# Miniprotein binders against q53ft3: the designs that were tried, part 2

Target 1, 195 residues: q53ft3
Amino acid sequence: MFGCLVAGRLVQTAAQQVAEDKFVFDLPDYESINHVVVFMLGTIPFPEGMGGSVYFSYPDSNGMPVWQLLGFVTNGKPSAIFKISGLKSGEGSQHPFGAMNIVRTPSVAQIGISVELLDSMAQQTPVGNAAVSSVDSFTQFTQKMLDNFYNFASSFAVSQAQMTPSPSEMFIPANVVLKWYENFQRRLAQNPLFW

## First folded at step 2 (miniprotein)

Design d3a
Amino acid sequence: GTYKVRFTIREGVSDEELVKKILEEIARKYGVEVEIRVEGDEVVIEITFDSEEKAREAAEEFKKELEKRFPNVEVEIEVTES
ESMFold2 (binder alone), alone request of step 2: mean pLDDT 76; pTM 0.693

Design d3b
Amino acid sequence: GTYKVRVTIRKGVPEEELVKKIVEEFARKYGVEVEIRVEGDEVVIEMTFDSEEKAREAAEEFAKELEKRFPNVEVEIEVTES
ESMFold2 (binder alone), alone request of step 2: mean pLDDT 77; pTM 0.714

Design d3c
Amino acid sequence: GTYKVRVTIREGVSDEETFKKIVEEIARKYGVEFEIRVEGDEYVIEMTFDSEEKAREAAEEFKKEFEKRFPNVEVEIEVTES
ESMFold2 (binder alone), alone request of step 2: mean pLDDT 77; pTM 0.708

Design d3d
Amino acid sequence: GTYKVRVTIRGVSPEETVKKIFEEIARKYGVEVEIRVEGDEVVIEMTFDSEEKAREAAEEFKKELEKRFPNVEFEIEVTES
ESMFold2 (binder alone), alone request of step 2: mean pLDDT 77; pTM 0.738

Design d6a
Amino acid sequence: DKYTITIEIEGPPEVLEKIAKRIEEYFKKRGLRVEVEFRDGKLVIRVEGISEEEAREFIKRIQELFEKYPEAKVTVEIHRE
ESMFold2 (binder alone), alone request of step 2: mean pLDDT 78; pTM 0.719

Design d6b
Amino acid sequence: DKVTITFEIEGDPEVFEKIRKRIEEEFKKRGLRVEIEFRDGKLVIRVEGISEEEARELFKRIQELVEKYPEVKVTVEIHRE
ESMFold2 (binder alone), alone request of step 2: mean pLDDT 76; pTM 0.694

Design d7a
Amino acid sequence: SRTFEVRIEFDSPEDAEKAYEIFKKLAEKYPDVELEVRLEGNVIIIRAKSSDKEKLEEFAKEIEELFRKAGLKPRVEVREE
ESMFold2 (binder alone), alone request of step 2: mean pLDDT 74; pTM 0.662

Design d7b
Amino acid sequence: SRTFEVRIEFDSPEDAEKAYEIIKKLAEKYPDVEFEVRLEGNVIIIRAKSSDKEKAEELRKEFEEYLRKAGLKPRVEVREE
ESMFold2 (binder alone), alone request of step 2: mean pLDDT 77; pTM 0.731

Design e2a
Amino acid sequence: GKIRILVVTTDPEFAKRIEEYAREEGVEVEIIYTESPEEAFRIAVEKVKKEGYDGVIVIGVPEEVFRKIKEEAKVPVVRVDSPEEAEKAFRELLKK
ESMFold2 (binder alone), alone request of step 2: mean pLDDT 76; pTM 0.762

Design e2b
Amino acid sequence: GKIRILVVTTDPELAKRFEEIAREEGVEVEIIYTESPEEAIRIAVEKVKKEGYDAVIVIGVPEEVVRKIKEEAGIPVVRVDSPEEAEKAIREFLKK
ESMFold2 (binder alone), alone request of step 2: mean pLDDT 79; pTM 0.773

Design e2c
Amino acid sequence: GKMRILFVTTDPELAKRIEEIAREEGVEVEIIYTESPEEAIRIAFEKYKKEGYDGVIVIGVPEEYVRKIKEEAKVPVFRVDSPEEAEKAIRELLKK
ESMFold2 (binder alone), alone request of step 2: mean pLDDT 76; pTM 0.736

Design e3a
Amino acid sequence: MRVLIIFVTEDEEFIRKAIELAKRLGAEEIIVYVVSEDPEKAKRFAEKALKEAGVEVRIRVIRSDPEEVKKIFEEYLKRFKPDEVIVITD
ESMFold2 (binder alone), alone request of step 2: mean pLDDT 63; pTM 0.491

Design f1a
Amino acid sequence: SEMDEVRIKVDPDEDPEKYAKKAIEFLKKGYRVRIEIRGVSEEEARKIFERIAEELKEAGIEFEVEVKGDTFIITVKPKE
ESMFold2 (binder alone), alone request of step 2: mean pLDDT 81; pTM 0.783

Design f1b
Amino acid sequence: SEMKEVRIKVDPDEDPEKIAKKAFEFLKKGYRVRIEIRGVSEEEARKILERIAEEFKEHGYEFEVEVKGDTFIITVKPKE
ESMFold2 (binder alone), alone request of step 2: mean pLDDT 82; pTM 0.798

Design f1c
Amino acid sequence: SEMKEYRFKVDPDEDPEKIAKKAIEFLKKGYRVRFEIRGVSEEEARKILERFAEELKEAGIEFEVEVKGDTFIITVKPKE
ESMFold2 (binder alone), alone request of step 2: mean pLDDT 72; pTM 0.625

Design f2a
Amino acid sequence: SKVRIRVEVRHPDGRTVEYEFEVESIEEAIRFAKELAERLKKEGAKEVRIEIRVDSEEDMRRIAEEIIRAFREAGAKEVRVEVRDGKLIIRIRF
ESMFold2 (binder alone), alone request of step 2: mean pLDDT 81; pTM 0.805

Design f2b
Amino acid sequence: SKVRIRVEVRHPDGRTVEYEFEVESIEEAFRFAKELAERYKKEGAKVEVEIEVEGLSEEDMRRIAEEFIRAYRELGAKEVRVEVRDGKLIIRIRF
ESMFold2 (binder alone), alone request of step 2: mean pLDDT 77; pTM 0.736

Design g1
Amino acid sequence: SPIQEEFEKLMEEARRLFEEGDKEEALRLFRKAAELFLKAGDPESYKKAIEYAEKAQKYAEEIGDPELLKEAYELMAKIYEAMGDEEKAKEYREKAEKL
ESMFold2 (binder alone), alone request of step 2: mean pLDDT 80; pTM 0.741

Design g10
Amino acid sequence: SYRFEIRVEFDDPEYAERFYELVRKFAEEHGWKVEIEVEGNTIYIRFEVPDEETARKFAEELKKLFEELGYEYEIEIREK
ESMFold2 (binder alone), alone request of step 2: mean pLDDT 70; pTM 0.613

Design g11
Amino acid sequence: MKIKVLFVTDDEEFARRVEEYFKKLGFEVEVIYSDNPEEAFEKAIEYIKKHGYDAVIFYGFPEEFIEKFRKETGIPVFEVKSIEEAIEVLKKFLEE
ESMFold2 (binder alone), alone request of step 2: mean pLDDT 75; pTM 0.718

Design g12
Amino acid sequence: DKVKTYEFRFDPDEDPEEIFKKVMEYFEKGYKVIIRFYGFSEEEIKEFFERFKKYLEERGYKFEVRYEGDVYEIIVEPKE
ESMFold2 (binder alone), alone request of step 2: mean pLDDT 68; pTM 0.572

Design g18
Amino acid sequence: SEEQKKAFELAKELYKIFEELRRLHPDDEEFQRLFEEAKRALEEAEKYLKENPDSEEARRYLEEAIEKAKRLAEIIREKY
ESMFold2 (binder alone), alone request of step 2: mean pLDDT 75; pTM 0.658

Design g19
Amino acid sequence: NWEEIIKELFETFREMARLFREFLETGSPEEFEKRFREIMEKLRELFEKLYELTGDEEFKRIVEKAFELFEKMLEAYRNGDYEKAREYMEEFFELFREWAERL
ESMFold2 (binder alone), alone request of step 2: mean pLDDT 75; pTM 0.684

Design g2
Amino acid sequence: DPWQEIFDEAKKLYEEAIKAFREGDYEKALELFRKVLELYQKLYEISGDERFLKEIEKVKKMIEEAKRLLEEGNPEEAFKVFEEFLKEIQERLK
ESMFold2 (binder alone), alone request of step 2: mean pLDDT 71; pTM 0.632

Design g20
Amino acid sequence: DYAEEVYKLTEKLYREAVEKGDPELAARIAKEGFEIALRLAKETGNPEVFKAAFKIVELAIRAALEMGSEEAFKIVAEAFREYAKFAKEKGYPEYAEEAERRAEEL
ESMFold2 (binder alone), alone request of step 2: mean pLDDT 69; pTM 0.588

Design g22
Amino acid sequence: DPTIEKFEKLWREAEELFRKAEEYWKKGDYEKALEYYQKAAELYNQAAELAKEMGNEEAYKYALEQAEKAKELAEKAKEEMEK
ESMFold2 (binder alone), alone request of step 2: mean pLDDT 88; pTM 0.855

Design g23
Amino acid sequence: TEDEKRFQELIREADRYFEEAQKAFDEGNFEEALRLFTESLRYYEEALKIAQELGDEDLIRQVEEKMRQIEEYLRRIKEEMERR
ESMFold2 (binder alone), alone request of step 2: mean pLDDT 86; pTM 0.825

Design g24
Amino acid sequence: DTFEKLREEFYRLIEEALKAKDPEEAIKYLEKAAELARKMYEISGDPIYLEYAKYIEELAKKAKELYEKGDYEEFRKVVEEAIKKAEEIRKEL
ESMFold2 (binder alone), alone request of step 2: mean pLDDT 76; pTM 0.702

Design g25
Amino acid sequence: SKYEELAKKFEEILKKGDPEEAIRFIIEEFKKLGVSPEEVARYLYEWAKKNGIDPELVIKAIAELYKEYGDEEFAEKLKEAAKKI
ESMFold2 (binder alone), alone request of step 2: mean pLDDT 73; pTM 0.618

Design g26
Amino acid sequence: MYKITIRFSSDDPEEIKKFLEYVRELAKKYGVKVEFRYDEETKTYEVTLYADSLEKLEKFFEEVKKYAEEHGIKVEYEIEK
ESMFold2 (binder alone), alone request of step 2: mean pLDDT 74; pTM 0.643

Design g27
Amino acid sequence: GKYVIVFYSDDEELIKFFKEVAEKYGYEVEVYRTEEEFREAFERYKKEGFEILVFFSNDEEFLKKAEEIAKEYGVPVYTFRTTDKEEAYKFLEEI
ESMFold2 (binder alone), alone request of step 2: mean pLDDT 65; pTM 0.519

Design g4
Amino acid sequence: SSEWDELFEKFREAVEKGDYEEARKYLEEMYRLAKEAGDERYLEIVREFLKKFEEAYKNGDIEEARRIFEEVYKELMEYYK
ESMFold2 (binder alone), alone request of step 2: mean pLDDT 71; pTM 0.596

Design g5
Amino acid sequence: SPEQKQAFDEIIRLFEELAEKYRKLGFPEFAEFFEEMARRLKEAFEKGDWEEFMKILEEAIKKFEELAKKYPELEEDFKRFIELVKEFYK
ESMFold2 (binder alone), alone request of step 2: mean pLDDT 80; pTM 0.751

Design g6
Amino acid sequence: DEYQKRAEELFRKLYEIFQELHKMFPDNPEFKKLFEEAKKYYEEAMKLIKEDPNSEEAIKYFEKAVEYARKAAEIAKELYK
ESMFold2 (binder alone), alone request of step 2: mean pLDDT 70; pTM 0.599

Design g7
Amino acid sequence: DWKEYVEEVFKKLESGEMTPEEAAELFYKLFKDNPEAIAYFFYLLLKRGFSEEEIFKIAEELRKLGVSEEDIKKAYELAKKWLE
ESMFold2 (binder alone), alone request of step 2: mean pLDDT 78; pTM 0.741

Design g8
Amino acid sequence: SPFEEAMKYIEEAFKKGDFDKAIELALKYYEETGDPEFLKYAIEAAFKAGNFELAKKLAEEYIKKYPDNEYAQKFLEELEKR
ESMFold2 (binder alone), alone request of step 2: mean pLDDT 78; pTM 0.734

Design g9
Amino acid sequence: MKTYEVRFKFEGDFSKEEVERFIEEYAKKYGFKVEFEYDGDYVIVRLTTDNEEEARKFAEEFAKKLREEFPNVEFEIEFRE
ESMFold2 (binder alone), alone request of step 2: mean pLDDT 69; pTM 0.569

Design j1
Amino acid sequence: SVEDLLKQIEETLKKAEEATDPEELRKLLQEALELIEKLAEMTGDPEFEKLMEEARRLFEEALRLYEKGDKEEALRLFRKAAELFLKAAELAIK
ESMFold2 (binder alone), alone request of step 2: mean pLDDT 74; pTM 0.672

Design j2
Amino acid sequence: SPIQEEFEKLMEEARRLFEEAKRLYEKGDKEEALRLFRKAAELFLKAAELAIKNNDPESYKKAIEYAEKAQKYAEEYKEGDIEEARKLIEKIRELIERIREKLQ
ESMFold2 (binder alone), alone request of step 2: mean pLDDT 72; pTM 0.672

## First folded at step 3 (miniprotein)

Design sA11
Fold by ESMFold2-Fast, scan of step 3:
Structure sA11 (fold): chain B 195 residues (1-195), chain A 93 residues (1-93)
Amino acid sequence: as target 1 above (195 residues)
Amino acid sequence: SVEDLLKQIEETLKKAEEATDPEELRKLLQEALELIEKLAEMTGDPRLERLVELLERLIEIALRLVEEGKIERARKLIELIRRLIELIRRKLQ
């Protein structure tokens, strides 16, 4: 139902279902994470009147999880971007993951999604940075990738046309395509929010 | 489905990446182009239409490199295209 994206990492689409209404993604080496994107895959919508509360959890010095409410995803706002870099030493918020207060691996944090009533979600206050929800992450990623490629390719084609004896034919060398993709991958790895 | 066609294109490009014979490489690239054309016929989705255009241009460049005898450069481009399709499929899922 859900996906999770972190800068420089493989996108996760297979959440661990820990209860009928609760899903978890593991975030190893969480101290290097600045932002997390949580999104719905678009295949299975929430039931009417329901949405997802998004939580972040990291282990304290004793290995006990500290849970914080980041925000929400809904059928109307199926993706959200959260800044977690400032939350790693913060106070925990009220959370529905009480049964998951077990000692954790020190380097692994979690994103938790709890399926809840929209009315209940409206009464909750996220800790810090209530980020603006965006359109489907796949659509944004694909659009940005295509735009980046065409802008780069177009710029090159114009430059080559000015330099060649036969400007009626524009060719984009493989090296230009390779450089574009490497640059795009590097930018995505450095900051998935550059889109 | 779109995902099934993208998987077929990825598999065809993986075979192309491993091909040692330039004629086999050309044949596999042509098969990939035909699969991309089939993808173009499936829907009027503007996002998918742009994806098809991108993939067609990249395969055409690879074919030109093969025709010019630049086999190693073609292989690098094919590997890049395959990884790009894999990334697109992963985002689609």
Scores: ipSAE 0.012, ipTM 0.322, lowest interface PAE 8.3, mean pLDDT 67

Design sA12
Fold by ESMFold2-Fast, scan of step 3:
Structure sA12 (fold): chain B 195 residues (1-195), chain A 93 residues (1-93)
Amino acid sequence: as target 1 above (195 residues)
Amino acid sequence: SVEDLLKQIEETLKKAEEATDPEELRKLLQEALELIEKLAEMTGDPRLERLVELLERLIEIALRLVEEGKIELARRYIEWIRLLIERIREKLQ
């Protein structure tokens, strides 16, 4: 039902079900993670009136999990980006995972999804500095991609002296698009937030 | 046939949605689970295998919710199961 993506890692689409309404993804080496994307796979929507509350957990100095509410995914907003780098302070919120038999590993953080009624979700307050609007992030990303493409492609613009036979038109070599795409992929692999 | 079995499952789930008695609801969900298990044995289509597995899981959850007295949440899961049945039928068209 759900997917979890960390930049530079393989996407996870098989959450561990720990209760009838609760699902968990493991995040090893969590100290290196700045952002997490949580999304619905689109194979089946929530019934009307239901959604998913998204939680983040990391082990404290004693290996005990500290859970924090990040936000929500719904049919209307089936994906969300969360900044977690500022949340590793050791303070938590009340959460529905407190009594669960979740296997704990000292070096592994977790994303938890609790399937809840929308009325119940409306009573909850996410941590203030975690939520990143997926629309705003998408807009910023797209604009930076467009800027990068324009700057790179324009550096390969060919003058009339190098082209025939249409002197009133300018053309950009098609291979410039491929070079930009390859460079962009490489940079994303090295630093997913370079954009 | 697979189509006939899907129709039987859908009809059983419609009755479950309208059941006001928790014991009747439990019986109907148990019948739906048995029909879904038959569907799993009959289908050899790899495209549907994952969806049928999800059907089995969701029915089992709905049954546990009824046993725990969480009737409203169980009804939401029945609605979810029906959406998945519709999805499977679309794949077969």
Scores: ipSAE 0.005, ipTM 0.269, lowest interface PAE 10.6, mean pLDDT 68

Design sA13
Fold by ESMFold2-Fast, scan of step 3:
Structure sA13 (fold): chain B 195 residues (1-195), chain A 93 residues (1-93)
Amino acid sequence: as target 1 above (195 residues)
Amino acid sequence: SVEDLLKQIEETLKKAEEATDPEELRKLLQEALELIEKLAEMTGDPRLERLVELLERLIEIALRLVEEGKIEKARLLIERIRIWIEFIRRELQ
C-alpha cells in the first residue's frame, strides 16, 4: 500500500483503512513537522485508471479537521514530497473525507489518501505551496543561502599555487568551492529532504 | 578555532530548533548570537566579517519572529540557518 516518512521519525507503513478507498496516517506533534514524504510500497499497484489523492489535515480550535489537498501519487509517480509547515494556519480546501467523521486528538494531524479516478485527479488543484518545487519557500531560502555561501567561499578561493597565505586570510581551492556548490544545489533540486 | 565555533553555533541552533518553550528558544537564540559575536572577535578578514554579519541578521530575524509569537516560522528559519552552517563546516574540511 502506502508509506509515510517524516525526517527524524520512524517510517510508517501501516495506514489505517477508514473506507474501501480511503487511508489515513496519524502525525503526532505535527507542529514540529516541515515536510512529509508519501510513497507506494510497490506490493499493490493502483487499478488501471486510478491513483491516490494526498490530503493533509490538522485540528482547528474546535477540534474539527481542516483538510487540504497536497498532491497525488500514481503508479507512474509513486512518491511525492510535501511541505506542510505553511499549511497549519491555512484555509481548508475541497476534500472527500467530510463524511468520514474521523475522530481526532487535539495535537495530532493526519495524512489522508483517497483512491480516485485519474481523470478526476487531473481536474483538481493542490494547495499552491504544498508540493516541493522551485517556488517552495524552503527551496527559495536555501538557494539564497547557497548563493551567499558561494559568494563568501569564492572570495577565499586560491587562484594561483604561487600565492603565499597571509596570517589574516583564509584560502580554499576554487575547484572545491565550485564542486561543493554545484553538488549541493543539484541534490537540493532533486530531493529537498536529502539533508 | 573558526571551525570549533561554527560547530558550537550549529549545536546551539539545533537545541533551539528542538525547544518547545518560547522563553527557552529565545535564550538559545541569544546564546547563538553571543557565539557569533565571539566568531567576529577571532578574525580581521573582511570576508569572514560579512559571514558574521549575515548570521547576526538571520538570528535577529528569528528573535523578532519569536517576539511576534510566530514560533513555527522562527523554527523553520532556525533549521535553515543550522543546515547551512553544518554544510559549510562539513564541506570545507
Scores: ipSAE 0.006, ipTM 0.138, lowest interface PAE 10.2, mean pLDDT 65

Design sA14
Fold by ESMFold2-Fast, scan of step 3:
Parts: sequence; structure tokens; C-alpha cells
Structure sA14 (fold): chain B 195 residues (1-195), chain A 93 residues (1-93)
Amino acid sequence: as target 1 above (195 residues)
Amino acid sequence: SVEDLLKQIEETLKKAEEATDPEELRKLLQEALELIEKLAEMTGDPRLERLVELLERLIEIALRLVEEGKIEEARRFIEIIRRAIELIRLRLQ
């Protein structure tokens, strides 16, 4: 399963499955959207050797979808932020001359996720510089922070021969947390890219 | 937003650091815990949920220090938690 987030809107976690390997999120009022975040929920990973190609679609002046590849999500990189504000939507503007052409009325776009082989994904080129790493950086930072904390606390507990509490109540001494945080701060100060 | 909630948690913890009354300190820690629960409700990312769990555990430790009458140690610990949250918030920017 996948999630889709737009700044200032409710997160979507229920993608519509439109094919065995294809999932879609609707983006109403897409002309007001600058960035979209796509992420994997932790419950179901991609099968080994597979990943997700992320597409953006909007209706052209004929009402037909125009699909553009934004980027990818994989088990190793399960979240990505994409800039969609620069993608074409204005070239289909109606002219004052008026005609009985099919009018582009819906302001609803879509994010599509296609489950594909990693080898196939490597052959494809996303549009421009759509991928932005800010959310991915936050997720990676959080994961490394948690990993560092748990590894530190775990090793300290073993060294200190700590009593093993009930699994429903794990007590971590305040000094262990303080020592971890001080060490983490020191490492960041010496190498800002340490995470 | 996640950033706004993190900022609110930081502000609440900063007030807790300055509290001299143990009951006020306990109340502010409980308020911080409620903000952390609200943060959990906003996130669909399982990694962010783990961060929430960590923050909850840290606040629970601070509450226990208050219950044991270790007010000075509790304030030092809260300061550390606040600085950790500040780092996370700054990475979002």
C-alpha cells in the first residue's frame, strides 16, 4: 500500500487499484499544488527486484490524460517528494474565439504508481528535476536517529548487565538517553553528513 | 503540519524547563505527550510513528523523574528532548 500527501491537505492512504500492477490517487484542484509526496506504508513491501514508477497525469484540452514520469519509490527508498508546479497545464487554455471543441473542465489530476521491474525502471528518465529530497531526508534522518538510539541503548544495557523488564514495560534509564543524545550531537557537529 | 506540531512540542517543553512548581511541570509534560499523540495521528509513515514512540517514551521518563522528586534532573532531561526535536524540525527546513 501507498500514501500520498499534499501540503495543507488530508493525507491519502487508500489508493484505488485499477490493474494488478497499477494504483491511482486523485488530486482535485491540482493547479494549486506545488509538491506531492508519495510513500510506501510499512505493511507490504515490493516483491524482490521490483519497485514503483510514479506518474503524474492531468487532462489536456481534449479531456485525455497526459502522463509524465516523476520518479520512483523502492523498498530501499520508500518515499519521495515531487515538484509538479512546472508541469504543463496552461498550454491547453481556451481561446476567446470559442469553439465546440471538447473543453477541459475537470481540475482533477492523478498520481499513478506502476509496479515494475527495477531493470525496466532503470531504462526510464523522469521529467526534468521533479524529484526533491526534503521529505526523504527527514525520513532517513528519523530512521538513523532511531537506529543510533536503539543500538546505543541496547549495547549499554548489555554492558551494564541491566535487568530485563517485562516486554510490555521497557524502562530505559535517563542517563542512557542523555549519553546517546550527547554522542549524536557531537557526531553531527563534526560531520553534518554523518546521517 | 508535522513541522508546526514539532514547534509546539518544543515550546511546551521550553515552558516545562522553566517551571518551578512540580505540578505545573507535570501538567506541561502531559500536554507535550498529548501533542505527540496528535503528531502520531497525522503521520502515515511508519518511520515517523517510531519517532513518536520514542518521544512518548522520553516524556514518560521525564514524568517518572518528576514523580521521584528529581526536579532538577527532570529539567535537564527535558532540555535534551527539546534540543533533539529542534534538530528534527530544522532538518525539515
Scores: ipSAE 0.014, ipTM 0.278, lowest interface PAE 7.4, mean pLDDT 64

Design sA21
Fold by ESMFold2-Fast, scan of step 3:
Structure sA21 (fold): chain B 195 residues (1-195), chain A 93 residues (1-93)
Amino acid sequence: as target 1 above (195 residues)
Amino acid sequence: SVEDLLKQIEETLKKAEEATDPEELRKLLQEALELIEKLAEMTGDPKLELEVEWLELLIERALKYVEEGKIERARKLIELIRRLIELIRRKLQ
């Protein structure tokens, strides 16, 4: 009934049915995944008044899956793209050998689809709203940092008339700093996670 | 001593920016963070305290990018941090 697509991987079209109303796709090496597309196959629609709630899970500190609601697919909106990069809690390994390359065993996450009543789905709040607030917090921090950097850098600006010839000191034109700031701010506004 | 720490941080970040091994990059960023934390303990200037706090936060983000395998993003952030340190050094002369 459902398909799952991750960029650079084979499309999965055979979900595992784990309950009467629940279907699961496995996502190995999920740490490299930013977006997941979930879609309905054209052959079997949902029953009238029903839709699919789409969940994402990754193993917690005890290895148990924690399910988070990403959003929904319905007969009227049979495909959706979800951003999961902001939902990964992965922490760095506490490797005892320090400077050695860290070889992590593959982590497996899951996409779950729960067939639910549309009325019930309308009452639920996807975790994506929390991810949006996290992105907003990051954007606010980055914007404040950029403003502080530009103001700090420009506080050292001197006109050409104020320059003393000095081969030992390098100068950065103020317009180059401004151009960089504007380009960065524009890119940040378009995609807060571009860097 | 403040100027000496800023120079050490800048040199460490230059090495980090040029590092080809992710583990070497992580180690150099950790060293830079320790130097910045030491700098924070030494300064009593409110303006410099705020600037040092920002440097610390930026290095921690670069470390997190390295841990997530986002090496190119970490390098771009290191480039920005290095330029901020140079400006701080110029201000202090």
Scores: ipSAE 0.000, ipTM 0.105, lowest interface PAE 16.6, mean pLDDT 66

Design sA22
Fold by ESMFold2-Fast, scan of step 3:
Order: C-alpha cells, then structure tokens, then sequence
Structure sA22 (fold): chain B 195 residues (1-195), chain A 93 residues (1-93)
C-alpha cells in the first residue's frame, strides 16, 4: 500500500503490518537521514473518509521508542516529504502506537503509518511544521481584536469638560472601557473558551 | 471586489442593527455570515486570514445570542463586528 524513500537508499515498498490499520518501515542508520518520502503505491486507495497519519520513531537512550507526528497522506495528496533532522532530540507526541512499546536498537528508527478518519487527522498538529491550533488562533486574534478595540475607543476619548450632550447618544467613560479590557484579557489568559 | 464585498457586509449589518423582528435579525446575520465566508474565499493574504476567521466566529456568536433570545447582546456584537470591518477597510487603503 505504501512506499518509503530515503535519498541514496533503495526504496522500500513492503511495510510491516503490525495491526489492521498500522504499518511500519524500519530506517537503519537513522542518524544520517535528513529527509524521508512517504507515498501511496496507487494500487488501492484509502476508504472514503480515511487517510494515513505518518509518524517518526527513534529510540531513546534506553532503547524505548519516541513517536512524533510528521504529517499525513491521503487519496488527494498521496505523497509527502518530511524533514526529520532535529526531531531526534525532542519528546514524543500523542500517538496511536503507544500500546506497542517496541524496544529498538540505537541505530534503527521507524516510520509508522496509521490509517485514521480524516476528521481525526484534521485535529492533529505535526511536529516541526506545527501550525497554530484553532484555539491558539482564536486566542491570538482575540488579543489583537481587544487591542484594536481599546485603542480605537480610547482614540475618541475627550475630557468631561469637552463633552457636548446629544439626545441620541450615550457616553461611556474611558476608564470603564479600560477596566473591561483588562478584565477580559485576564479571563482569556485563564481560559480561552470562557465566553 | 474585496472592497465591494466589505461594503455589502457593512450595509447588511446596518440593516441588522435596525431590525426589530428577531427572525429578520437572524436572516440578516445569516446573510452577513455568507458574505464573510465569500470574503474568506477571496482572501489569500495570511495576515488577513485570522481577521476574517475572527469575523466568522463573532457573527456565529451573534446568531447564537439571537437564538437564545439575547437580542441586546447580539446587537453589541454587531457593533463590534462593524468596527472590525472598518479597521480591515482602513488597512487595505
């Protein structure tokens, strides 16, 4: 179903199936590897609504696997190039291979492919190419919006002596706007989903 | 085209602010959401992408408040959305 290519090495097209939905390629002498290409062979597509999550595993000092999510392959994007240099010293991400606990030799890494629902894959963040999560994006833009709103509102502030009453308008003291802004920022920092 | 779409969104939100019927308010907010979604499809600038996403989230929350009968809270959100749209228009110039 899958192929794995490393520059200067023979292509691998026979992944070891370790579960109905999980496939593994061994990468010997992994410290010399900078990039890995993972691709579908084109003989059989994923079922509708499914794709493959691609993981990288290297052995820690005790020979225990440390798994990291690299990215995805799908019927619409059946190949991907991953940069793995620099990932070998990081901690593992949440991964579906945790229960397998395979102890590996210090010089052999693995590429793991887990067949998963596209909806599940869309909620995962790859290591090294991590985009800001939807919650983080919301929080970051909320902060920008709060800053813009406060700056906009305060730019129209006038002293009480300069106010001219209008029957169709209400006036809010600038200090009240500032207090609201500070309270809202504090609550966002404690819980981004508070509203 | 982007400027024209921003004007349409602003006009739709002005009508929403003046709507007295909750069902009419809901329809106008839904129209505004559809226009904002069109804006999202036209915007290829990653710096504006988050602001457009934020507009979508705010309009969806205003719709939820209308559904919950919190009309005055929904109107506050409409006012804030209009202020954000004005800022976006200023950045484009």
Amino acid sequence: as target 1 above (195 residues)
Amino acid sequence: SVEDLLKQIEETLKKAEEATDPEELRKLLQEALELIEKLAEMTGDPKLELEVEWLELLIERALKYVEEGKIELARRYIEWIRLLIERIREKLQ
Scores: ipSAE 0.000, ipTM 0.088, lowest interface PAE 15.6, mean pLDDT 68

Design sA23
Fold by ESMFold2-Fast, scan of step 3:
Structure sA23 (fold): chain B 195 residues (1-195), chain A 93 residues (1-93)
Amino acid sequence: as target 1 above (195 residues)
Amino acid sequence: SVEDLLKQIEETLKKAEEATDPEELRKLLQEALELIEKLAEMTGDPKLELEVEWLELLIERALKYVEEGKIEKARLLIERIRIWIEFIRRELQ
């Protein structure tokens, strides 16, 4: 499984599975997004010889998805940061999602992850230079994103005494978010490429 | 700790893999399920939480295979589950 992170937004860890080997994250209001981080959750690796190809899609003037290859994640490099600002419609068209009809709300972009053979991934060329290569910049970016996630999530935390009975509401315990944040920070400090 | 509990689950599943008696296999899978449920209560890592939920589903499916007399399918699934737990443990080290 995979995660997707955008500045000022909650981290997404529940991708929509659209095929046995294909996963999608929705990015609403994508015009305000400069960078997206895609990462493996770190609990389960790809099978030997496999990796993930990362795609970006946005609706064109007709509302149809335009898919572009951004880069890759592998067991050896389980996270990648991509710059999506400045991408244009029609740049790149061959992709594993071509046979799929993904229905989207207008103005929503998507990140797609396709689990593929490493040999197949080696034959593909990402659009432009979307991937950010600087380890220092990547580490600083991920730390800032993680802080934003924690601060935003914790702003909605309420004590048990303040909760009103409502069977239609779903709650995520604040303690779970805190434990995740602490563990992720510790791992990031030990290995910046972990994320 | 989470790491210690993962080790216990792996050892229990290794014994299940080697069990020749279907009743013993079922008991060991039930023990593994209880350990995974305990792990789910202890974990505060959302990444690990998702993986633990997945492990619960796989163990329950292995138990169903045993109940249906599909011992060979249960053994193959247990072997796969054990490999994934080993990977999780390595990631935590």
Scores: ipSAE 0.000, ipTM 0.085, lowest interface PAE 19.4, mean pLDDT 67

Design sA24
Fold by ESMFold2-Fast, scan of step 3:
Structure sA24 (fold): chain B 195 residues (1-195), chain A 93 residues (1-93)
Amino acid sequence: as target 1 above (195 residues)
Amino acid sequence: SVEDLLKQIEETLKKAEEATDPEELRKLLQEALELIEKLAEMTGDPKLELEVEWLELLIERALKYVEEGKIEEARRFIEIIRRAIELIRLRLQ
């Protein structure tokens, strides 16, 4: 149902279902994570009147999870971007993940998604300015992705232009875009600071 | 179609980049946002859904810059959005 993308890591699309209405993604080495994107896969929509509340959990000094409400995803807005770097020392929020209050590995955080009624979600307040604060950071990430693509594609376009007698024409094969995407994801997985 | 919407968004953003009047720029960005929201309603591909969310955030930020009188920042965002649209279109064909 859901995907989770961390800047600099491969996308996760296999959430662990921990209850009928609750899903989690593990985030190893969470201290290196600045931003998280949560999105719906589009295969199965939420039932009418329902959506997903998105929570972030990190272990405190005793290994107990501290849950914070980050925001929401719905059929009308199926993805959301959050900045979590400032939240690792924050206070806990009221949360529905009582069964998951167990001692955790010190470097593993979680994203939790709770399927809830839209009316219930509307009455909840996400922590801080996580969504607003992340806009400029994701804009910079987007610019880095675009720069990487154009550098890669330009190399191919130049070699193709050399084979074409018209100097004003430029063509980029569709498979070059796919190959760029695969190479970019691989490089991000190897070095999160690449972008 | 998705491709038709991407073309309309690109044309609207090209006009926005050439706009000299801040109020005209605001209206064109608002129009682009509405087209992107319509694109969001048509998507079922998770990668495209994520890309469309990017575009919405970038347009909203550009609109905020225009409201704050930061026209150069707004133009930078327009350039980023136009490049993103071109990338999406190339992938989909």
Scores: ipSAE 0.000, ipTM 0.114, lowest interface PAE 13.5, mean pLDDT 66

